# VH-VL binders against RNA-binding protein 26 (RBM26), part 4

Target 1, 75 residues: RNA-binding protein 26 (RBM26), of Homo sapiens (Human) (q5t8p6r532to606)
Amino acid sequence: TKLELRKVPPELNNISKLNEHFSRFGTLVNLQVAYNGDPEGALIQFATYEEAKKAISSTEAVLNNRFIKVYWHRE
Below, E stands for the ipSAE of ESMFold2; O stands for the ipSAE of OpenDDE; V2 stands for 0.75 times the mean of E and O plus 0.25 times the DockQ between their complexes.

## First folded at step 1 (VH-VL)

Design s10 (framework fv_siltartoxatug; at its last look DockQ between E and O 0.74; V2 from the best seeds 0.00; counts 0 for: pae E 5.5 > 2, grease 20.3 > 18.9)
Fold by ESMFold2-Fast, scan of step 1:
Structure s10 (fold): chain C 75 residues (1-75), chain A 121 residues (1-121), chain B 107 residues (1-107)
Amino acid sequence: as target 1 above (75 residues)
Amino acid sequence: QVQLQESGAGLVKPSETLSLTCGVAGGSFSGYYLSWIRQPPGKGLEWIGEIYYSGSTSYNPSLKSRVTISVDTSKSQFSLKLSSVTAADTAVYYCARSPYYDILTGWFDYWGQGTLVTVSS
Amino acid sequence: DIQMTQSPSILSASVGDRVTITCRASQSISSYLAWYQQKPGKAPTLVIYAASSLQSGVPSRFSGTESGTEFTLTISSLQPDDFATYYCQQYYSYPLTFGQGTKLEIK
């Protein structure tokens, strides 16, 4: 249920902007900016796998920036 | 095989709006970012902005207040409008295509031949 | 904005020469760099993408390398068709930016 973002510009890497974008795909249960000490990283956790799958499968650029990348989070 | 072709008026008066269209033939229109890039005579290249086939746009901040890019997927075309032009906007205008499917994409694989737009009274 | 600085502005060379053109980014852009060739009166054409990947149909005498924020385009044995202006372009972040160009001319 967890997605990891990379290459998020610091000015866009804030809870409010990321919540606005990702809440359109489902219910967020966790959102961490500057994830794992990376100022361009973020962690997005959805309530369900299907919601996370919708988000990662979307062809929409995150925050209208196609250089932001979405990956499945690996433990 | 893939061809991009610019069209529109070659002469625009100062303060008016520059309007160009790019036709895309011979390849996929869907799933690509489509850009406008300009080159003043004897100078280098400047990126103006881009549009995704769904209609989402990104513009160069230096031009953002004057630029509108739009797409017509039914005609396989996208268009540029640049308002309030001055002599500094005289340039060859190119349309170009950029693929998007992994983290390293952002290059222009196909370009139109370019169209000269002169801003003069 | 990320500034791309090319050197030299003009490079004079002879057929058969090995030539190298340099591009420097004002900040780290990883490998997110492309090189284009533009002949007089023509549109640019893609030569190298991802700093070192050769575009399909481009002769193998062209190669790209990277070292930190410095990128190079090398032509191992210059041919008559290679005289053109070359531009680098970063695609790390918006706005997309180009170098000012290097004109490769006949010596």
Scores: ipSAE 0.063, ipTM 0.785, lowest interface PAE 6.0, mean pLDDT 88
Fold by OpenDDE, look of step 2:
Structure s10 (fold): chain C 75 residues (1-75), chain A 121 residues (1-121), chain B 107 residues (1-107)
Amino acid sequence: as target 1 above (75 residues)
Amino acid sequence: QVQLQESGAGLVKPSETLSLTCGVAGGSFSGYYLSWIRQPPGKGLEWIGEIYYSGSTSYNPSLKSRVTISVDTSKSQFSLKLSSVTAADTAVYYCARSPYYDILTGWFDYWGQGTLVTVSS
Amino acid sequence: DIQMTQSPSILSASVGDRVTITCRASQSISSYLAWYQQKPGKAPTLVIYAASSLQSGVPSRFSGTESGTEFTLTISSLQPDDFATYYCQQYYSYPLTFGQGTKLEIK
């Protein structure tokens, strides 16, 4: 249910922007910016696996930035 | 084979709007990022902006306030409008395509031949 | 913005020479670097992408390497068709930016 973002521009790596984008795919239960000390990193957790899968499978660029990379978070 | 071709007026007066269109033929239009890039005479290359087939755009901050890129998927075309032009906007304008198979593909594998746009009164 | 600085700006060489063009990024761009060749009056053509991947149809005498923020384009043995201006370009982040170019001319 967790996704990791990389290469998020610091000016866009905030709760408001990320919530606005990812809330369209489902319910966010956790959102952390600057994840693991990476100013361009973030952790997003959805309520369900299906919601997370929907988000990572989306062809829409995250925050209109196609260079932002989305990964499954390793638990 | 994929072919891109620019079209539009080659002469624009100061303060007016530059308008160009790029036609994409011989390949898929959907799923690709399409960019405008310009090159002033004798100078380097400057990325203007890009558009995805869905209409999502990204612009160079240096030009953002004056640039509009649009797409017409039904015609396999995308366009550039640059308002309030000055002599500094005189350049060869290229349209270019980026590969589809990776979202991190920010290089340009196909280019138009380029079209010179001169800003002069 | 990420600045890409190429060196040298002008390079004079002879057919058969081994030449190297360098591009340095102002910050880390990982491997998101492309090289282009441009001849007078023509559009740029892709030579290398992902720092070291040779574009289809490009001669094997062209190669790319990376070390930190420094990238190189090498032509192992110059051919007459290789004299042109070369540009590097990063696609790590917006805005996409190019180096100022390196003109490879005949000595």
Scores: ipSAE 0.168, ipTM 0.816, lowest interface PAE 2.1, mean pLDDT 93
Fold by ESMFold2, look of step 2:
Structure s10 (fold): chain C 75 residues (1-75), chain A 121 residues (1-121), chain B 107 residues (1-107)
Amino acid sequence: as target 1 above (75 residues)
Amino acid sequence: QVQLQESGAGLVKPSETLSLTCGVAGGSFSGYYLSWIRQPPGKGLEWIGEIYYSGSTSYNPSLKSRVTISVDTSKSQFSLKLSSVTAADTAVYYCARSPYYDILTGWFDYWGQGTLVTVSS
Amino acid sequence: DIQMTQSPSILSASVGDRVTITCRASQSISSYLAWYQQKPGKAPTLVIYAASSLQSGVPSRFSGTESGTEFTLTISSLQPDDFATYYCQQYYSYPLTFGQGTKLEIK
């Protein structure tokens, strides 16, 4: 249910901006900016797998920046 | 076959606005980014900015205050406006396409022929 | 901004030579790099994308490699058609940036 973002510009890597984009796909239960010590990284957790799959499958650029990359988080 | 063609005035006076249009033929630009790239005579290439077919734009910060890129999907065209031009804006202007739907995308697979715009009074 | 520095600026070579053009990024860009060939009076044409993937229709004598932040375009046996200016371009992040170019000319 967790998605990892990479290459998020620091000015966009905040709770308000990320919530604005990702809440459209479902209920967010966890959102961490500057994830794992990476100022350009973030972790997004949805309540369900289907919501996370909808988000990662979207063709719309995250925060209008096509170079922000979305991956399934692997622990 | 996809074809891109630039058009617009080749001579622009200093302090005025440079305006170009790129026509896209022989295919859809849906799902693609459309960019403007310029090349001063005898010099290298500079990315000006891009537009996604839905209207979202990203601009080179060095030009952002002066640049507007727009799209007209009904005419299969996109446009560049660059305001307050100086002699430094004299260049060949290219439109180009890059795919969005493939990982590692961001290269330009189709280019227009280029059009020279000279800024001179 | 990610600076792309090409070397050399001008490369003189003969038909049949193996030539190498280098592009260095000012930071890590993964494999998000393309190479273009440009003939005088013409638009650039894509040669290599994803650092090492050969564009369709490009002769197999062209190849790309990477090591850290250094990227190399190699032509294994130079042909007359290969005399042109070559540019690298990163697409790791905005703004998209190009190297300043390497002019490959006949010796």
Scores: ipSAE 0.131, ipTM 0.778, lowest interface PAE 5.5, mean pLDDT 88
ESMFold2 (binder alone), look of step 2: mean pLDDT 91; pTM 0.945

Design s11 (framework fv_siltartoxatug)
Fold by ESMFold2-Fast, scan of step 1:
Structure s11 (fold): chain C 75 residues (1-75), chain A 119 residues (1-119), chain B 107 residues (1-107)
Amino acid sequence: as target 1 above (75 residues)
Amino acid sequence: QVQLQESGAGLVKPSETLSLTCGVAGGSISDYYLSWIRQPPGKGLEWIGEIYYSGSTSYNPSLKSRVTISVDTSKSQFSLKLSSVTAADTAVYYCARGVDYWEDYFDYWGQGTLVTVSS
Amino acid sequence: DIQMTQSPSILSASVGDRVTITCRASQSISTWLAWYQQKPGKAPTLVIYDASSLESGVPSRFSGTESGTEFTLTISSLQPDDFATYYCQQYNSYPYTFGQGTKLEIK
């Protein structure tokens, strides 16, 4: 259920902006900016796998930024 | 200076499990992703999979049903098991360290170990 | 999977030549590309990362550029130690994939 973002510009790496983008795919149960000490990292956790899969499968650029990368979280 | 070194049996019989270990010395095993990469004789490089020191793994889908990567932080090592091997699994196997948490280009590689699958 | 295609497969050149090797991604990978050099019987070594950043200790004659999904590795004045096989690798998404390799050989 967890997605990890990399290369999020600091001005876009805030809870409100990321919540606005990802909540369109489902219910967020956890959202951490500057995840794991990286000011350009974020962790997005959805309530269900299906919601997370909708988000990562989207062809829409995160916050209209082509450099933001979305990965399944590596635990 | 970081050093990675592969070890394990160089000859494996068809249908058996290939088992290799990578020892990491001179640098941190923590906070890095550690990968296995192979190269069949005369061919190119193929990424097998990776592990984070917490035990989280990602595998190449082409090999996922046969691959297990594990880590032993107390021994500063990580290991590869590839089950049900065939002659197509004959290759030089490398272990390599990703440069940091966010990016997996490989700054340090082991010297490689040849594993031959034959009866 | 993202396919990485290198060209040429074999490049014959002389010491002192300027040589360029190309790598094309089947989809956008931004700048998430590395170049490796592999000499016979040895492990690959990192040359370029993030498409254009020179690895510490690598001679300045090596450079990388990016244009869309096309990436190049250039050696401005070829030296004897540069004859090797070169591989590109994308690290944009799983599974990580390598190009097929370009063998740089003496003409």
Scores: ipSAE 0.006, ipTM 0.649, lowest interface PAE 11.5, mean pLDDT 87

Design s12 (framework fv_siltartoxatug; at its last look DockQ between E and O 0.61; V2 from the best seeds 0.00; counts 0 for: pae E 7.3 > 2)
Fold by ESMFold2-Fast, scan of step 1:
Order: sequence, then structure tokens, then C-alpha cells
Structure s12 (fold): chain C 75 residues (1-75), chain A 122 residues (1-122), chain B 107 residues (1-107)
Amino acid sequence: as target 1 above (75 residues)
Amino acid sequence: QVQLQESGAGLVKPSETLSLTCGVAGGSFSGYYLSWIRQPPGKGLEWIGEIYHSGSTSYNPSLKSRVTISVDTSKSQFSLKLSSVTAADTAVYYCARLGYRYFPSWGYFDYWGQGTLVTVSS
Amino acid sequence: DIQMTQSPSILSASVGDRVTITCRASQSISSWLAWYQQKPGKAPTLVIYDASSLESGVPSRFSGTESGTEFTLTISSLQPDDFATYYCQQYDSYPLTFGQGTKLEIK
């Protein structure tokens, strides 16, 4: 249910903007900016696997910046 | 095969809006980023901006205040409007499609239109 | 903006020569660089993508390399069809930027 973002520009790496984008795919239960000490990292957690899968499968750019990378979060 | 073709007026008066359309044939633009690129005579290439079929756009900051790119999915075309033109906007304008693989991400242009010369003159 | 600087601006060479064109990025762009060939009066065509990958249909005499922020395009044995202007382009971040071009002309 967790997605990890990388290469998020610092000016876009804030809770409000990321929530605005990712809430379109489902219910967010956790959202962390500057995740794991990376100023360009973020963690996005959806309520369900299907919502997370919908988000990562989207070919549309995150926050209109297609260089932001979306990965499945590995524990 | 995929073909891109620019169309629009070749002469635009200073202070007016330059308007061009790119028709996409032989393939789908759905799922591809589509760009406008220009080249003033004897000079290099400048990326203007791009659009996705959803209508999401990104513009070169140097032109952002004057540029609008739009899509018309029913006609398989996308368009460029550049306002308040001056002689510095005289250039060959190209439309181009970003090539992609599933990994790494999109970034290079695999198909280009033939280009259309737009002259800004009174 | 990431600035792409090409050198030389003009390169004079003869058929059969090995020629190398250089492109330098003002900051790290990983391998996210393409090379295009443009002949007079025509649109650019893709030669190399991802710094070193040869585009389908492009002759094997073309190759690309990378070292940090410096990228090269090499033509191992120059042919008449290769005289053109070459542009590098980064796609690490917005805005997409091109080098100023290198004109490869007959010596």
C-alpha cells in the first residue's frame, strides 16, 4: 500500500501538494515528506493495495513533473 | 507509421498571437507527451513546452507567460499559442513526440514534424 | 536551468576520419542525454538516447559515451551523409535544454 517518491523538487515536496495529487487515486492514510532523510523523497500510503496500484500505474506526471519517480516502497 | 504535421499562418504581425496546430496520424498520441520546439533561422533548438492527452502542460520558463498548449483528442491534434510576438519569435516551429520505454522515463524525441516557418513582420 | 555546452562549434573533417563531438552539462544529468542529427532544411533525427544507446536504423559507426557531466558523440569513420549539425539534449529535468549545436563540415 506504500509508494515511495524520489526526485521531488523541494518546492513541490509538501503535504498539501502531494495530498492534492494522490487523493485523486484513493484514500491516503499516511503521507511523509523528506522521507528517510531525503529532501526530495516522500512516502505515500493508501488505504488499499488497489488504490496504490492505480496511482503507480498512472502514466500522468506527478504534480505535472514527469521526472518525479514513483516506486513501490520496500520494507 | 506515425506522422506529425504542423499547420498555421506563416506570417504574424508584431504584438499579435502566433497560432499553430499539429496533426498526429498513423498512431495514437494518447499516452505520449507531445512538444513544441522552435529554431530561429541559423540558430539552435529551443524547447517551448509539452502536453499530455489529459491536458497537463509544462512550459519553458523563458516563454511561460506567453505560451498556451492545448489538445483536441477528437481531432488527434494539439496546438500552440504564443502571444505578444516580436521579431525574436521568427523561427521554424516543430511539433515532436517524446519517445518512451517503460524504463527509463520519457525524454527524447522519436518523431518530428517537418517544421513550419513563422515570420513575425509588419 | 541546466545549460548544455557543445564543443567545438564548428568541426572540419574529411571522409574516413574519426570525429568526436563533446557536450557538457552544467550539473549532473545521470545518463539522460540524447544526440540529434540535423541536415540543412530538415527536422532533427534521433541518433543516440540514454547517452550511449544507438537508435534503431542508425549506422553502427555512431557511438556515445559519458563521463560525469561530459558526454561525447563519436563517428568512427565519417561518411558523406554524416555532414550535418549535431545537437545534444538533456532530459533529467524541466525545462528540456539543447546544446548550441556542432556543425560538422567538409574540410
Scores: ipSAE 0.124, ipTM 0.766, lowest interface PAE 4.7, mean pLDDT 87
Fold by OpenDDE, look of step 5:
Structure s12 (fold): chain C 75 residues (1-75), chain A 122 residues (1-122), chain B 107 residues (1-107)
Amino acid sequence: as target 1 above (75 residues)
Amino acid sequence: QVQLQESGAGLVKPSETLSLTCGVAGGSFSGYYLSWIRQPPGKGLEWIGEIYHSGSTSYNPSLKSRVTISVDTSKSQFSLKLSSVTAADTAVYYCARLGYRYFPSWGYFDYWGQGTLVTVSS
Amino acid sequence: DIQMTQSPSILSASVGDRVTITCRASQSISSWLAWYQQKPGKAPTLVIYDASSLESGVPSRFSGTESGTEFTLTISSLQPDDFATYYCQQYDSYPLTFGQGTKLEIK
C-alpha cells in the first residue's frame, strides 16, 4: 500500500501538492515528504493495495513531471 | 506505422505568432508524450516543450513565456504557438513522439515528423 | 539545465573505420541518454536509447557505452550510409537537452 517517490523537485515535494495528485487514486492514510532524509523523496501510503496499484500503474506524470519516479516501497 | 506530420504557415512576420499543428496517424495518440523540437538552419536541436494527451504540458524555460502547446485528442493532433517571434525563431520545427519500451524508459524520440521550415521575416 | 557537450564537432573518417563520438553531461543523468542520426534535409532518427540499447532496425555496428557522465557512440566499421550528423540527448530531467552535434563526414 506504500509507494516511494524519487526525484521530486523540492518545490513540488510538499504535502499539499502530493495530496492533490495522489488523492484521485484513493484514500491516503500517510504522506511523508523528504522521506528518509532525501529532499526529493516522499512516501505515499494508500488505504488499500488496489489504490496504490492504481496510482503506480498510472501513465500520467506525477505532478506533471514525468521524471518523478514511483516505486513500491520496500518494508 | 506511426506517422507525424507538421502543418502551418512557413512564413511569419516579426512580433507575430508562429502557429503549427502536428497530426499523428497510424498509431496510438493517447498514452504518449508529444513534443515540439526545432532546429535553426545549420544548427543543433532545441527542445521546445511537450504535452500529454490529458493536456499536461512542460516547456523549455528558455521559451516558456512565449510557448503554448495544446492537444486535440479527437483529431489526434497537437499544436504549437510561439508568440512574439523574431529572426532567432527561424528554424525547422519538428513534432515528435516520446517513446518508451519499458518503464521507466521515457524521454527519447522514436518517431518524428518530417519537419517544417518556419521563416521569420518582414 | 543539463548541458551536453559533444566531441568532436566534426569528424572526418573513411569507410571501414572505427569511430567514436563522445557526449559529456554537466551532471549525472544516469543512463537516460539517447543518440540520434540526422541526414541532410531529414529528421533525426533514433539510434541508441538508455545509453546502450540499440533501437530496432539499427545495424549492430552501432553501439553505446556509458561511464559516469561520459557517453560514447561507436560505429565499429563505417559504412557509406553512416555519414551524417549525430546528436546526443539527455532525458534525465527538464528541460530535455541535446548535444551540439557531431558531423561525421567522409575523409
Scores: ipSAE 0.555, ipTM 0.898, lowest interface PAE 0.9, mean pLDDT 94
Fold by ESMFold2, look of step 2:
Structure s12 (fold): chain C 75 residues (1-75), chain A 122 residues (1-122), chain B 107 residues (1-107)
Amino acid sequence: as target 1 above (75 residues)
Amino acid sequence: QVQLQESGAGLVKPSETLSLTCGVAGGSFSGYYLSWIRQPPGKGLEWIGEIYHSGSTSYNPSLKSRVTISVDTSKSQFSLKLSSVTAADTAVYYCARLGYRYFPSWGYFDYWGQGTLVTVSS
Amino acid sequence: DIQMTQSPSILSASVGDRVTITCRASQSISSWLAWYQQKPGKAPTLVIYDASSLESGVPSRFSGTESGTEFTLTISSLQPDDFATYYCQQYDSYPLTFGQGTKLEIK
């Protein structure tokens, strides 16, 4: 259910911007900016796997920046 | 099979606006990023910018103040406008499609138009 | 901006030769590099993507490798159809940038 972002420009790495992009894929239950001490990192958690899968499979660039990297989060 | 075709005036006066259209035929328009790329005669390639079917754009910072890319999804077309042109803007202009996204890989061009030469004549 | 530097700028070779063209990125770009072939009067065509993956329909004599920020395109046995200009292109970050080109011409 969790997606990890990397290479998010710090000026765009905020809750408002990330919520604007990711909420259309489903219900967000957790959203952390500067994740794990990385100012360019973020964690996005959806309520369901299907919502997370829709988000990671989207062809639309995160925050209009195609080079922001999206990964499945592994704990 | 996707086909891209550039069209527009081949001669533009200095200080005026260069305007081109790319028609997209054969296959889906939706879900792809489309780019304009130019090549001055005898020289290398320069990425101008890209657009998604929603209208979202990204531009090369070197051209951003003069460039507008737009899309008309009802006509399966996207366009380039480059204002205040000079002789340095003389080039073959290509439209191209970004390849299908493979996480975390994006950004190469798998389909290109034929190209159209635009000459800026002083 | 990430600068892509190709070498050599011109390469003269004979049919049957093994040739290599190199491209160096000004910073790490992971594997996000493509190679294109362009013949005079024609649009570029994709040869290699993701540094080493061969595009569908491209002959197996073409290959790509990477080491750090250096990328190579190799043609194992040069054919007449391979005389063209080759460009590398990075897609790690905006703006997308190309190398200046390597013209592969008949000796």
Scores: ipSAE 0.057, ipTM 0.744, lowest interface PAE 6.2, mean pLDDT 87
ESMFold2 (binder alone), look of step 2: mean pLDDT 89; pTM 0.930
OpenDDE, look of step 2: ipSAE 0.427; ipTM 0.877
ESMFold2, look of step 5: ipSAE 0.017; ipTM 0.723
ESMFold2 (binder alone), look of step 5: mean pLDDT 90; pTM 0.932

Design s13 (framework fv_siltartoxatug; at its last look DockQ between E and O 0.06; V2 from the best seeds 0.00; counts 0 for: pae E 9.3 > 2, placed apart)
Fold by ESMFold2, look of step 2:
Structure s13 (fold): chain C 75 residues (1-75), chain A 121 residues (1-121), chain B 107 residues (1-107)
Amino acid sequence: as target 1 above (75 residues)
Amino acid sequence: QVQLQESGAGLVKPSETLSLTCGVAGGSISSYYLSWIRQPPGKGLEWIGEIYYSGSTSYNPSLKSRVTISVDTSKSQFSLKLSSVTAADTAVYYCARDFGYEYSEGWFDPWGQGTLVTVSS
Amino acid sequence: DIQMTQSPSILSASVGDRVTITCRASQGISNYLAWYQQKPGKAPTLVIYAASTLQSGVPSRFSGTESGTEFTLTISSLQPDDFATYYCQQYNSYPYTFGQGTKLEIK
């Protein structure tokens, strides 16, 4: 259910911006900015796998920035 | 299947502006990026820049001062202008769709046929 | 800029051989790497994206792998139709950059 973001510009790497974009795909149960010590990283957790899958499979650029990368988080 | 076709003058004088158009058929230009890539004869590939259908652009820093990429959504056309050309700008110029299955995309498929532009004194 | 270094520059092989082309990135690029095939006088065509995913319609004798910053394109049982120049390309960050190419010459 968890997605990892990389290459998020620091000015966009905040709770309100990430919530604004990702809440369209489902219910967010966790958001962590500057994830794992990376100021350009974030962790997004959805309530369900299907919501996370909709988010990662979307062709819409995250925060209108195609530079931002989205991965499945591996535990 | 989307098809891309480059067009424009094949011969340009030094110091003038190279101007090309990429026509898009077989789909809307909404929802994807288009890139211009060039290849000097017998040499490798160089990414010039890209444009999103809404008009947002990103350029290779090596060319940014001389490059303008634009879109005309009513004609499903993209344009490249490269100013102040020299012999080093002689190349085959391609347009290509930048679209992938992952959220973060950046690989090119399809490519146009390419058009040779020669810069000659 | 992320530099992509291909090796070898020229590769000569026989039909039926297994050949491997390598590409090294100057920094981490995750799996954001594509391979292209270019026949003489034609545009490049996509072979592999995401380092290891074959594009639709590409023969299964093509495969890609990654290890750290090193990426490989492998052709098992080389066919005459595989004569071409191959390019890697990173799409991890702007500017997008290509390797210098590997010309595969079939003996």
Scores: ipSAE 0.006, ipTM 0.668, lowest interface PAE 9.3, mean pLDDT 86
Fold by ESMFold2-Fast, scan of step 1:
Structure s13 (fold): chain C 75 residues (1-75), chain A 121 residues (1-121), chain B 107 residues (1-107)
Amino acid sequence: as target 1 above (75 residues)
Amino acid sequence: QVQLQESGAGLVKPSETLSLTCGVAGGSISSYYLSWIRQPPGKGLEWIGEIYYSGSTSYNPSLKSRVTISVDTSKSQFSLKLSSVTAADTAVYYCARDFGYEYSEGWFDPWGQGTLVTVSS
Amino acid sequence: DIQMTQSPSILSASVGDRVTITCRASQGISNYLAWYQQKPGKAPTLVIYAASTLQSGVPSRFSGTESGTEFTLTISSLQPDDFATYYCQQYNSYPYTFGQGTKLEIK
């Protein structure tokens, strides 16, 4: 249910902007900016796998920035 | 393979709008980003901006106030408008394909052959 | 903006020579770098992407390397077709930026 973002510009790496984008795909249960000490990283956790899968499968660039990378979070 | 071809007026008067179109043949326009790049005679390359088939655009901040890029998927083409031109905008203008959303890459292949636009009275 | 600086600006060489062109980024760009070849009067063509990956159809004498913010393009045995201007380009972030170019000319 967790997605990890990389290469988020610091000016876009804030809870409000990321919530605005990702809440369109489902219910967010956790959102962490500057994740794992990376000022360009973020963690997005959805309530369900299907919601997370919908988000990562989207062809829309995150916050209109194609360089923001979306990955399944590895634990 | 995908082929790109620029077209439009080669002469534009100072203060007017430069308008170019890039035709895309041999493949679908909907799977990759499409860019405009220019080169003043005898000088280097400058990226102008890019568009995705959805209409999403990104522009070079140095040109952003004067640039509009648009896409017409039904005609398999995309276009550049550059307003308020001056002699500094005289250049060969290229359209080019970069990799689509899945790859998030920004290298260009193929390029159109280029079209010279001269800004002159 | 990320500044890309190439050296040398002009390189004179002979057929059969090994030549190396360098490109330096003003900040880290990982391996998000491409090299293009441009012959007079023609559009640029892609030679290398991802710093070291050779484009399909490009002769094996071309190679690229990465070391921190410094990148090289090497031609191991120069042929007549290789005399051209070469540009590096970063695609780590907007705006995309190009080096100023290296003109490879016959000695």
Scores: ipSAE 0.013, ipTM 0.741, lowest interface PAE 7.6, mean pLDDT 87
Fold by OpenDDE, look of step 2:
Structure s13 (fold): chain C 75 residues (1-75), chain A 121 residues (1-121), chain B 107 residues (1-107)
Amino acid sequence: as target 1 above (75 residues)
Amino acid sequence: QVQLQESGAGLVKPSETLSLTCGVAGGSISSYYLSWIRQPPGKGLEWIGEIYYSGSTSYNPSLKSRVTISVDTSKSQFSLKLSSVTAADTAVYYCARDFGYEYSEGWFDPWGQGTLVTVSS
Amino acid sequence: DIQMTQSPSILSASVGDRVTITCRASQGISNYLAWYQQKPGKAPTLVIYAASTLQSGVPSRFSGTESGTEFTLTISSLQPDDFATYYCQQYNSYPYTFGQGTKLEIK
């Protein structure tokens, strides 16, 4: 249910912006920016796997930035 | 300049639902995230949750099961409902602005003046 | 949740003093940290955001620093208007969390 973002510009890497974008795919239960000390990283957790899958499968660029990459989070 | 003002009943009985409304003036409600924050008498601050004009919400997990935040863009206001209240929910309740999508960072400015809600039988 | 621990809880000082309030995050929050001032019976007001950016209209005697998970709010020379309770707040992750507060009172 967790996704990691990479290459998020610092100016875009804030909770509100990411929440606005990803909340469309489902319920966010956790959202962290600058994840793992990476100022361009973020962690997003959805309530369900299906919601997370919907988000990672979306072809829409995150925050209209095609350089932002979305990955499954590996625990 | 943006101004926020809370309104609603200041007294609620245990097990009932707390209901507050925040009016937003001096700016477009569609440009901001809007939060509810509470402060029990003599204690610290607790973030309750936020809403965007699209209806997107985020809640504090500690209150999620009892909290509902809604927005009415036509009235330039948003509301808080907290169900099954107990004495522990007695607090000054603030509404506050978080910057919108373009500028949002996660801090609050400005705040409403706050409204005391007392839970008592 | 990220815990924000402020110290001290109470700080007694005199006008003209240099004072520092510390806030420590339980985990990394980058610079996503704000400071608020609250006076009795009033709502909090924003003092600093992004750990070190002074809010418009706030006197320059206020400043903020960051070092790892430690953040400080400094008032270079206390004025009568500065005695209040101060709170830090992280916005690195949901849920947003506040420090327990530091009451700055007159000695």
Scores: ipSAE 0.013, ipTM 0.743, lowest interface PAE 8.1, mean pLDDT 91
ESMFold2 (binder alone), look of step 2: mean pLDDT 91; pTM 0.943

